# VH-VL binders against Jerky protein homolog-like (JRKL): the designs that were tried, part 32

Target 1, 218 residues: Jerky protein homolog-like (JRKL), of Homo sapiens (Human) (q9y4a0r168to385)
Amino acid sequence: LQPEQIYNADETGLFWKCLPSRISVIKGKCTVPGHKSIEERVTIMCCANATGLHKLKLCVVGKAKKPRSFKSTDTLNLPVSYFSQKGAWMDLSIFRQWFDKIFVPQVREYLRSKGLQEKAVLLLDNSPTHPNENVLRSDDGQIFAKYLPPNVASLIQPSDQGVIATMKRNYRAGLLQNNLEEGNDLKSFWKKLTLLDALYEIAMAWNLVKPVTISRAW
Below, E stands for the ipSAE of ESMFold2; O stands for the ipSAE of OpenDDE; V2 stands for 0.75 times the mean of E and O plus 0.25 times the DockQ between their complexes.

## First folded at step 12 (VH-VL; framework fv_patritumab)

Design k5 (from z4 with heavy chain Y106E, light chain F102Y; at its last look DockQ between E and O 0.35; V2 from the best seeds 0.00; counts 0 for: pae E 5.4 > 2)
Fold by ESMFold2, look of step 12:
Structure k5 (fold): chain C 218 residues (1-218), chain A 120 residues (1-120), chain B 113 residues (1-113)
Amino acid sequence: as target 1 above (218 residues)
Amino acid sequence: QVQLQQWGAGLLKPSETLSLTCAVYGGSFSDYYWSWIRQPPGKGLEWIGEIYTSGETYYNPSLKSRVTISVETSKNQFSLKLSSVTAADTAVYYCARGDYEYFGSEFDYWGRGTLVTVSS
Amino acid sequence: DIEMTQSPDSLAVSLGERATINCRSSQSVLYSSDNKNYLAWYQQNPGQPPKLLIYWASTRESGVPDRFSGSGSGTDFTLTISSLQAEDVAVYYCQQYDDTPYTFGQGTKVEIK
């Protein structure tokens, strides 16, 4: 298989209401100046091929099935693939849905558009949030998932020092830029920030991750 | 069983600020929107606005310029302030619990109401 | 704003008989993505807060007697009390929660004939 046909997915939590504060984030908690700690978190799953030339839309797992901020939005055209779960965690059901309904079709279309054989592998760690690999196959068996041995997985997966860290840095920078352009004080900005705003910002942050950053993380 | 207890001053003069507080007992304060709804005597119901524990708010556009809803999560309380009141603001004011899971709120638990009269 | 109109304004029904209240919204409260009608019904006795009876147009709230039922979709909804009891004498409101501001009907007073 060529690098274009090898994919990886990994998950991270995002405290989307946090100001850019590296010290507060290092504690694994989010704090906002003048406010108590904010527990608003989503789970983000990034997926891209080894070259970084095909980045799938982020998969985001939030708590509400129908967040208020989505009301006026065509949810079919969201900048991410949104799922809901009571704790805002990825689970087996969501992962299987994403694989079958999003990953396989989009990978197939990408490979077809590049004139490549429609055969691909999704390399994963053996996380309890991922289904058994035997159920993660396309109808023709040509697109499938494979779990890596523990000694290999740490070398390939995106990490805080790599792809995920870059995306989160882009997110924080984008929030700061929007704050400056709007002329908001800090408190007013955070009161107005909606989940939908955060989804657009994190999607932009993902789009700004360069292919070379992804390919070097492998 | 969820209980909503509300309080605040019941008699105001024109141009004063209405201030009411609602405390939530016997249930989760997080994971719900909390609303204020008013009813002029002998009239129907008007939704004023809602707040989530994060501070996210939605207000009735007819009142938006005068309304502030706030939350104090450490006390399981939320409050209504309505500035520049007139006689038209005379009503029974209710606090109520709304749904977080979907696009909007039906109201399954209500406070007992506070009659606020604006003298003129 | 979504205008909610109830009919009739007042209704007199013999004890044990059926009472029917209609509610019409100025636009559909059926949200196509989840196929739910964002419509609720409330009962209000004098001097008391409203009490939720029905949500999603037809789902009874816990503890509400079986004689209360809701029906309808889109813009036209009905609350039915199959066998009116003395304690059912009240004002009834429909409410949409499809879009802000959430709005209520003007109310229907139900009384024993």
Scores: ipSAE 0.095, ipTM 0.640, lowest interface PAE 5.4, mean pLDDT 83
Fold by OpenDDE, look of step 12:
Structure k5 (fold): chain C 218 residues (1-218), chain A 120 residues (1-120), chain B 113 residues (1-113)
Amino acid sequence: as target 1 above (218 residues)
Amino acid sequence: QVQLQQWGAGLLKPSETLSLTCAVYGGSFSDYYWSWIRQPPGKGLEWIGEIYTSGETYYNPSLKSRVTISVETSKNQFSLKLSSVTAADTAVYYCARGDYEYFGSEFDYWGRGTLVTVSS
Amino acid sequence: DIEMTQSPDSLAVSLGERATINCRSSQSVLYSSDNKNYLAWYQQNPGQPPKLLIYWASTRESGVPDRFSGSGSGTDFTLTISSLQAEDVAVYYCQQYDDTPYTFGQGTKVEIK
């Protein structure tokens, strides 16, 4: 397999909305000891090939099946692949759906466009949210998932965290920029921020991650 | 098992403010939207509004100007205030649990209801 | 607002016979993104709150007897009691939760003939 045909996916939690009692964010959380805060969380899964040139749309898991902000927006038209789960966590069902309906088709399309054989491997760490390898396989058997040994996964994870960290930084920077442009106080900005807004910003943040950042993570 | 207990004054005079509270036991409070629904005697059901633990609220437009729903997360409680009541506001008021924002508000758990009568 | 209209207003059915209640919405409650109908059915006995029977138009709530079933899509829905039992005497409501404000049908009273 060529680097173009090797993919990796990793999940992370994101507090996309943070409304602290005081205007301060500590360590990525808005919870300040002794103060009440409003937090909204989603799980994000990032997936890209070893070259970094193919980044799949983010997979985002939220709590709400149909958020209020989606009233006039079809989930199919979102800049991310949106799923819902009661705890806003990745689970076996969502992962399998993502693999079958999103990963496989997008990878096939990409490889086809590059004139490569439609064969690929998705490298995953060993997580309880990932289905058995045997069920993560395309109908033709050419696209499949492989789990990394725990020893190898531990070596790769720090690099993956670098990619995720970059994305999160981009997200925060984007939100701050939006706040400056709107001219609102920070509290009002957070109150106004919707999940839909956040999803667009997260998608932009992911798009800004450079291929070299991803390739270096391998 | 999830249980909703509600309480508040059942007799009001016109122009007064209705105030009801609902407490949630035996389940997660933060994972659901919570609604108030009322039913006039011998009539159908009317959704009043809902609230999330974040404080996000949605109201029936027909009542929006008079309705305030609040939440006290530390107590697993949420409340309803309806101002400027008239005889038309006489109804059994229910608190209920919904699942998701905007969509998914099938109500699987209900309080026993509180009769509120508005009379001179 | 989405208007919900039930028919009939009242229904008398013999024990063991089929009861059919219809519900119509003024606009479709089928969500294109997940292809689900955001429609629920409730049973209400006197002096009690409504009890959830069916959600997503056809999924039975836990503990609901098999004789209750929901069908339909878009704007037309049906609640069916395949074999009416004495304990099924109640008022039944449909409810849409596709858009706010959430709205209910006017109710159908089911009695024993």
Scores: ipSAE 0.029, ipTM 0.617, lowest interface PAE 4.3, mean pLDDT 89
ESMFold2 (binder alone), look of step 12: mean pLDDT 92; pTM 0.948

Design k6 (from z4 with heavy chain Y106M; at its last look DockQ between E and O 0.40; V2 from the best seeds 0.00; counts 0 for: pae E 3.6 > 2)
Fold by OpenDDE, look of step 12:
Structure k6 (fold): chain C 218 residues (1-218), chain A 120 residues (1-120), chain B 113 residues (1-113)
Amino acid sequence: as target 1 above (218 residues)
Amino acid sequence: QVQLQQWGAGLLKPSETLSLTCAVYGGSFSDYYWSWIRQPPGKGLEWIGEIYTSGETYYNPSLKSRVTISVETSKNQFSLKLSSVTAADTAVYYCARGDYEYFGSMFDYWGRGTLVTVSS
Amino acid sequence: DIEMTQSPDSLAVSLGERATINCRSSQSVLYSSDNKNYLAWYQQNPGQPPKLLIYWASTRESGVPDRFSGSGSGTDFTLTISSLQAEDVAVYYCQQYDDTPFTFGQGTKVEIK
């Protein structure tokens, strides 16, 4: 397999909304000791090939099946692949759905466009949220997942120290920029921020991650 | 056994501001949208707006310019303000819990309603 | 806004007989992502707030008698009371919650013939 045919996926939590009682962010945390804060969280899964040139749409897991901010918007038209789970966590079912309905088709299309064999491997860490390796395989068997040993996964995955960290930084920077442009006070800004807004910003943040950042993480 | 209790002034003069408060008991205040709905005497129901614990609000466009919904999470309360009232705003006002996003049951719990009469 | 129209405005039915109320939305309230109809039915007695009967077009709220049922999809929906009881005399409303602003039908008054 060529680097173009090797993919990695990793999950991270994101507090996309933070409304502290006091308009202060301490070390990126919304919670101030002795004060109540409101936090909204989603789980994000990033997936890209070893070259970094193919980044899949982010997989985002939220609590709501149909968030209010979506209104009549179809989740299929979002800049991310949206899923819902009661705890806003990745689970076996969601991952399998993502693999079958999103990962496989998108990878096939990409490889086809590059004139490569439609064969690929998705490297994953051994997480409880990942299905059995045997069920993560395309119908033709050419695209499949492989689990990395626990001792190796931490060393070679594009984790929070690289790709994910960069994305989160981009997200925060984007939000700050939006706030400046709107001219609203910080509290008002957070109150107005919707999940839909956050999803678009997260998607942009992901798009801004450079391929070299991804490739270096391998 | 969620219970919504609401209170506020029931008699207003034109141009005054309607102010109602709803308190939630016996259930989680988080993870739900809280709405205000009104019903003129002998007429149907009109959704006014809603608020989430995060402060996220949605208003009926027909009333948006005059409506403010706020939340006080520390008290499990949310409030409605409607400015510049006229006789057309005479109605029974209800607070209600909305479960739209996940369970899809919509308005499953209601307050008893507060009659607000606007009269000169 | 999505307009909700009920028919008839009033209905008189004999005890034990079937009552049928129709509700039409100006646009589909079927959400393609989950294939659910975001449509609810309420019962309202005089001097009381509405009571949720049906949600997602066909799911009964807890405690609602089996004689109440909801059907339909897209833009056309029906509330059916299979055997009208005396306590079922009330005004019934359909409501869409597919998009804001949430909107209600004008109501159908059900009476005993």
Scores: ipSAE 0.499, ipTM 0.819, lowest interface PAE 1.5, mean pLDDT 91
Fold by ESMFold2, look of step 12:
Structure k6 (fold): chain C 218 residues (1-218), chain A 120 residues (1-120), chain B 113 residues (1-113)
Amino acid sequence: as target 1 above (218 residues)
Amino acid sequence: QVQLQQWGAGLLKPSETLSLTCAVYGGSFSDYYWSWIRQPPGKGLEWIGEIYTSGETYYNPSLKSRVTISVETSKNQFSLKLSSVTAADTAVYYCARGDYEYFGSMFDYWGRGTLVTVSS
Amino acid sequence: DIEMTQSPDSLAVSLGERATINCRSSQSVLYSSDNKNYLAWYQQNPGQPPKLLIYWASTRESGVPDRFSGSGSGTDFTLTISSLQAEDVAVYYCQQYDDTPFTFGQGTKVEIK
C-alpha cells in the first residue's frame, strides 16, 4: 500500500469555550477569565492519511441531537460530521456508522481522484470505543481497519505537541482572531459563542494543520 | 426527584427591577435549559426566556430589552431580572426545566410560582 | 411568533364521558428532518403550576393516566380525555416549542356537567 492509502484516526475532548493561554492540558478543567469553569465538551475524531494530503471532515460527537444553534442551518452542509450521544462520547455504534457512511466513501473518492487503487487501511489504537475490526470493512473488502498491537499503539498516540495539539492551538488562535476582527469585547464574544460557531472554527483549525505535521506524527 | 425552589420580592413599585432566583435540587443542572414563564392573574402563560449553564440565552423578543437571565452553576441556581416594571408585569412567575436535547423546550418540572405585584 | 389557538374556550362534560380539546398553530410545528411535532399539553389546577401531560404531540409524560391521549400533526392537534374523572377539572394548555418565543394556547377550561 502507498502512504496515501494508509489512514489513522484518533479522538480527543474539546472544551469549545476555552481561551488559548489559560487552558490546562489536564482533562476536565477549563476556565474563562472572570467566570466560572466551562464544562461544555464535545468529542472530536481526526482522520487523515499518512501523507496528510487527505484530511477527512472532523467527526464531532455532542450531547444534543438537535442543538439550538443548528435550528436555522442546513445540517447537510455542516463543516463537520455531527453525531449525538448522551455523554458526548464516541461509542461503537457511532464509530461503525462513521466508518461505513463517511470514511469509506470519502477514501474511495480521494483515491480515485489520485489514480490509486481503491484500497486502504485505517490503523487504530486498541480503544474500547472502536468496534471489532472484522466488521470494519467495505463491501468489497478493499478498505478496512486494523487495530495496532498495544506496544505499537502507544507510539502513535497523539500528544500535546502533535496533530491534535496543533489543531487545538489553531482553534484557540482563530477564536481570538475573530474576537479582535469583530470588534467585540471579550465577555460579549464568549457569551454569544454557539456550538455552530465552534464547529466552523474547529473545522478551519483542522484545515490549517499542514500535511508535514501529520506525516511527521507517523 | 427534581425540585425547583424559587424566591424573590413579591411587591414592587413602577420603574423598579423585578429579581427572582430559582434553585434546582435533584438531578443534573447542566443537562437542561432553564426557563422563566409568567402568568398574569386570570390569563394565559407567557414564556420569558431560557438559559443554559454556559450562559447561552434566548429571550422573548417582547421583553428582550428589559430582561436578563443569569446562571450560578456552582449553586445550581438561575435568576431573572426584569427592569422598569409597570402594572402590566403583575403576574405569577414560574421557573421551569426545559429540554436541552432538541430545538425547543417542553417544561416537565415547575417551581411553585411567585406572585409579583406592581403597584399602580 | 407562532400563534396557538385552542377551541373551545370552555367545555362541560359529564363524568365518564369523552372530552376533546383542539389546538391549532399558525404554522407547522412538525420539523421534517426528525419527523417530530414540537407540541406539548399541560394541565393546570387552580393555584398550581402547569403540569406536563403530553409532549411530541402524542407521548404521555410518566405518571399521566391512560385516559389522556394526544393526536394530530403539523398545525392541528387534539387532546382527548377518554373518560372524564372529577380530578380532571382544570384548565388545559397546548404549547409549541418549535421556535422561540415558545408560545401557549389561551387555555380550555374543562368542567363537570
Scores: ipSAE 0.277, ipTM 0.696, lowest interface PAE 3.6, mean pLDDT 84
ESMFold2 (binder alone), look of step 12: mean pLDDT 92; pTM 0.950

Design k7 (from t02 with heavy chain Y32F Y100H, light chain Y98D; at its last look DockQ between E and O 0.36; V2 from the best seeds 0.00; counts 0 for: pae E 7.0 > 2)
Fold by ESMFold2, look of step 12:
Structure k7 (fold): chain C 218 residues (1-218), chain A 120 residues (1-120), chain B 113 residues (1-113)
Amino acid sequence: as target 1 above (218 residues)
Amino acid sequence: QVQLQQWGAGLLKPSETLSLTCAVYGGSFSDFYWSWIRQPPGKGLEWIGEIYHSGETYYNPSLKSRVTISVETSKNQFSLKLSSVTAADTAVYYCARGDHEYFGSYFDYWGRGTLVTVSS
Amino acid sequence: DIEMTQSPDSLAVSLGERATINCRSSQSVLYSSDNKNYLAWYQQNPGQPPKLLIYWASTRESGVPDRFSGSGSGTDFTLTISSLQAEDVAVYYCQQYDDTPYTFGQGTKVEIK
């Protein structure tokens, strides 16, 4: 298989109501100006091929089934693929739905557009899901997932700290830039920030990750 | 069974800030939106705003410039501040539970209410 | 804002007879994406907070007597008390939750003749 046909996915938590930092990530809590304690987290799954030329729409798992901010948005036009789960964690059911309904079709479209065979492998390391390899295959068997042993994962897992850290850095920078452009104080900005706003910003942050950043992580 | 217990100062002078707190017992705090609703004596109900565990807020535009709703998730509490009060802000203030599963809230559990009087 | 208008402002009904309260919204509260009417009804006794009776226009809250029913769709809704009891003397409010700010009707006071 060519590098264009080799994909990887990995997951991270995002405390979307506050700027990501080492201190915030370590403590697992953030302070939002005007609030005493905020603990809301979503799970982000990023997925790209080895060249970095195909970055799939982010998969986001949140707690709310229908966040208020989504009401006026066509869910087909969301900047991410949104799922809900009680703890805002990825699980087997969500991963299976994403694979079958999002990953496989989008990979087929991409490979077709490049004139490549519609064959691909999704390489995964330690998993929050417990898939059956026979279940994580397209109907024709040409697009499938493969779990890597832990000792191999460190050598070929590109979505780890480097790519995710770059995406989170871009997210933080984008939030700060939006605040400066509006001229609002920090209290007003954070008071108004919605989940939908955060989803647009993290999607932009993902789009700003350059292909070379992804390909060099391999 | 879910219970909402609310407290705060009930007598204010014009220009002061109204401050109320609501504590949630017997249920999940993080699975719901939480609202403040007020009722002037002998009048109807006015929704003030709602907050989610994340700090995501929505306010009635008529009050938006003066209102702040906050959460303290570690204590299962949320609070209301309404600045620059006048006699028109005299009302019974309720905290209430909304839902998170749909695009809006009806209110299935209510606090007992707190009468806040602003002197004329 | 979606304005909610109730009629009548008050009504007197003989014990055991039907009471009917109407609620009209200034725009439809039927949300097209899920086909639900975002309309609730509340009962409020003096000195007490409102009590939820009906949500989704017609779904009765748990523990609410069968004599309470809701109907209607879009902009026109009705709360019906099929056989008025003494404990049903209260003020009744409709509420839309289709769009913020959530708004309530002005209330309908129900009395026994």
Scores: ipSAE 0.017, ipTM 0.616, lowest interface PAE 7.0, mean pLDDT 82
Fold by OpenDDE, look of step 12:
Structure k7 (fold): chain C 218 residues (1-218), chain A 120 residues (1-120), chain B 113 residues (1-113)
Amino acid sequence: as target 1 above (218 residues)
Amino acid sequence: QVQLQQWGAGLLKPSETLSLTCAVYGGSFSDFYWSWIRQPPGKGLEWIGEIYHSGETYYNPSLKSRVTISVETSKNQFSLKLSSVTAADTAVYYCARGDHEYFGSYFDYWGRGTLVTVSS
Amino acid sequence: DIEMTQSPDSLAVSLGERATINCRSSQSVLYSSDNKNYLAWYQQNPGQPPKLLIYWASTRESGVPDRFSGSGSGTDFTLTISSLQAEDVAVYYCQQYDDTPYTFGQGTKVEIK
């Protein structure tokens, strides 16, 4: 297999909305000691090939099945692949759905466009949220998942965190920029921010991650 | 069980601002959307708007220019303000609980209602 | 806005007989992704707030008697009281929650004949 045919996916939680009782944005934490904060969380899964040139749409797991902010938007037209789960966590069912309905088709299309064989491997760490590797296989058997040994996974995890960290930084920067452009106070900005807005912003954040950032993570 | 208690002034003059508050007891405030609904005497029901604990709000377009719904999560309360009232705003106003997970809300718990009369 | 229209405006039914109330929406309230009808029914007594009876068009709220049932899909819905009881005298409303603003039918007054 060529680097174009090797993929990796990793998950992270994102507090896409953070409204502190007092306007103090502490890096990475919405909680100010002694003050109540309002937080909304989603799980994000990032997936890209070893070259970094193919980034799949983000997989986002939210709590709400049919969010109000989606009332005029088809989920199929979102800049992300949206799923719902009671705790806004990745689970076996969602992962399998994503693999079958999103990963396999997108990878096939990409490889075809590059004139490569439609064969690929998705490298994953061992997680309770990942199905057995035997069920993560395309119908033709050419696209499949493999779990990394724990000792190898520990070496790769720091690199994956770098990619995720960059994305999250981009997301925060984007939101701040939007706030500046709107001219609203920070509290009003957070109150107005919807899940739909956040999904567009996080998608942009992911797009801004450079291929070299991803390739260096391998 | 879940209980909604609401209060506010029931008599207003034209051009004044209606102000009502609803407090939620016996349930999770952060898991639902909360709505205001009004009913003129002898007439049907009109949805005014709803709010989430995060401050996310949706209003009826017919009232959007005059309506403000706010939330105080620390007290499990949410409020309604309706500015520039006229006689047409005379109604029983209800607070109600709506679903969290879907585009819209059906209302399973209601306040007892507050009659607001606008008269010169 | 989605307009909700009930029929009839008033209904007189003998005790123990079936009462049928219809509700029509100006557009479908069936969501294709989950195949659910975003339609609810309420009962309201004088001086009281509405009481939820049915949601998802046909799911009965906890504590609601079995004689109440909801049916229909898309744009046409029906609330049925299989055997009218004295305590069922009230005004009934349908409500769509498929889109904002949420809208109610004009109400149907049910009385004893």
Scores: ipSAE 0.062, ipTM 0.670, lowest interface PAE 3.2, mean pLDDT 89
ESMFold2 (binder alone), look of step 12: mean pLDDT 93; pTM 0.956

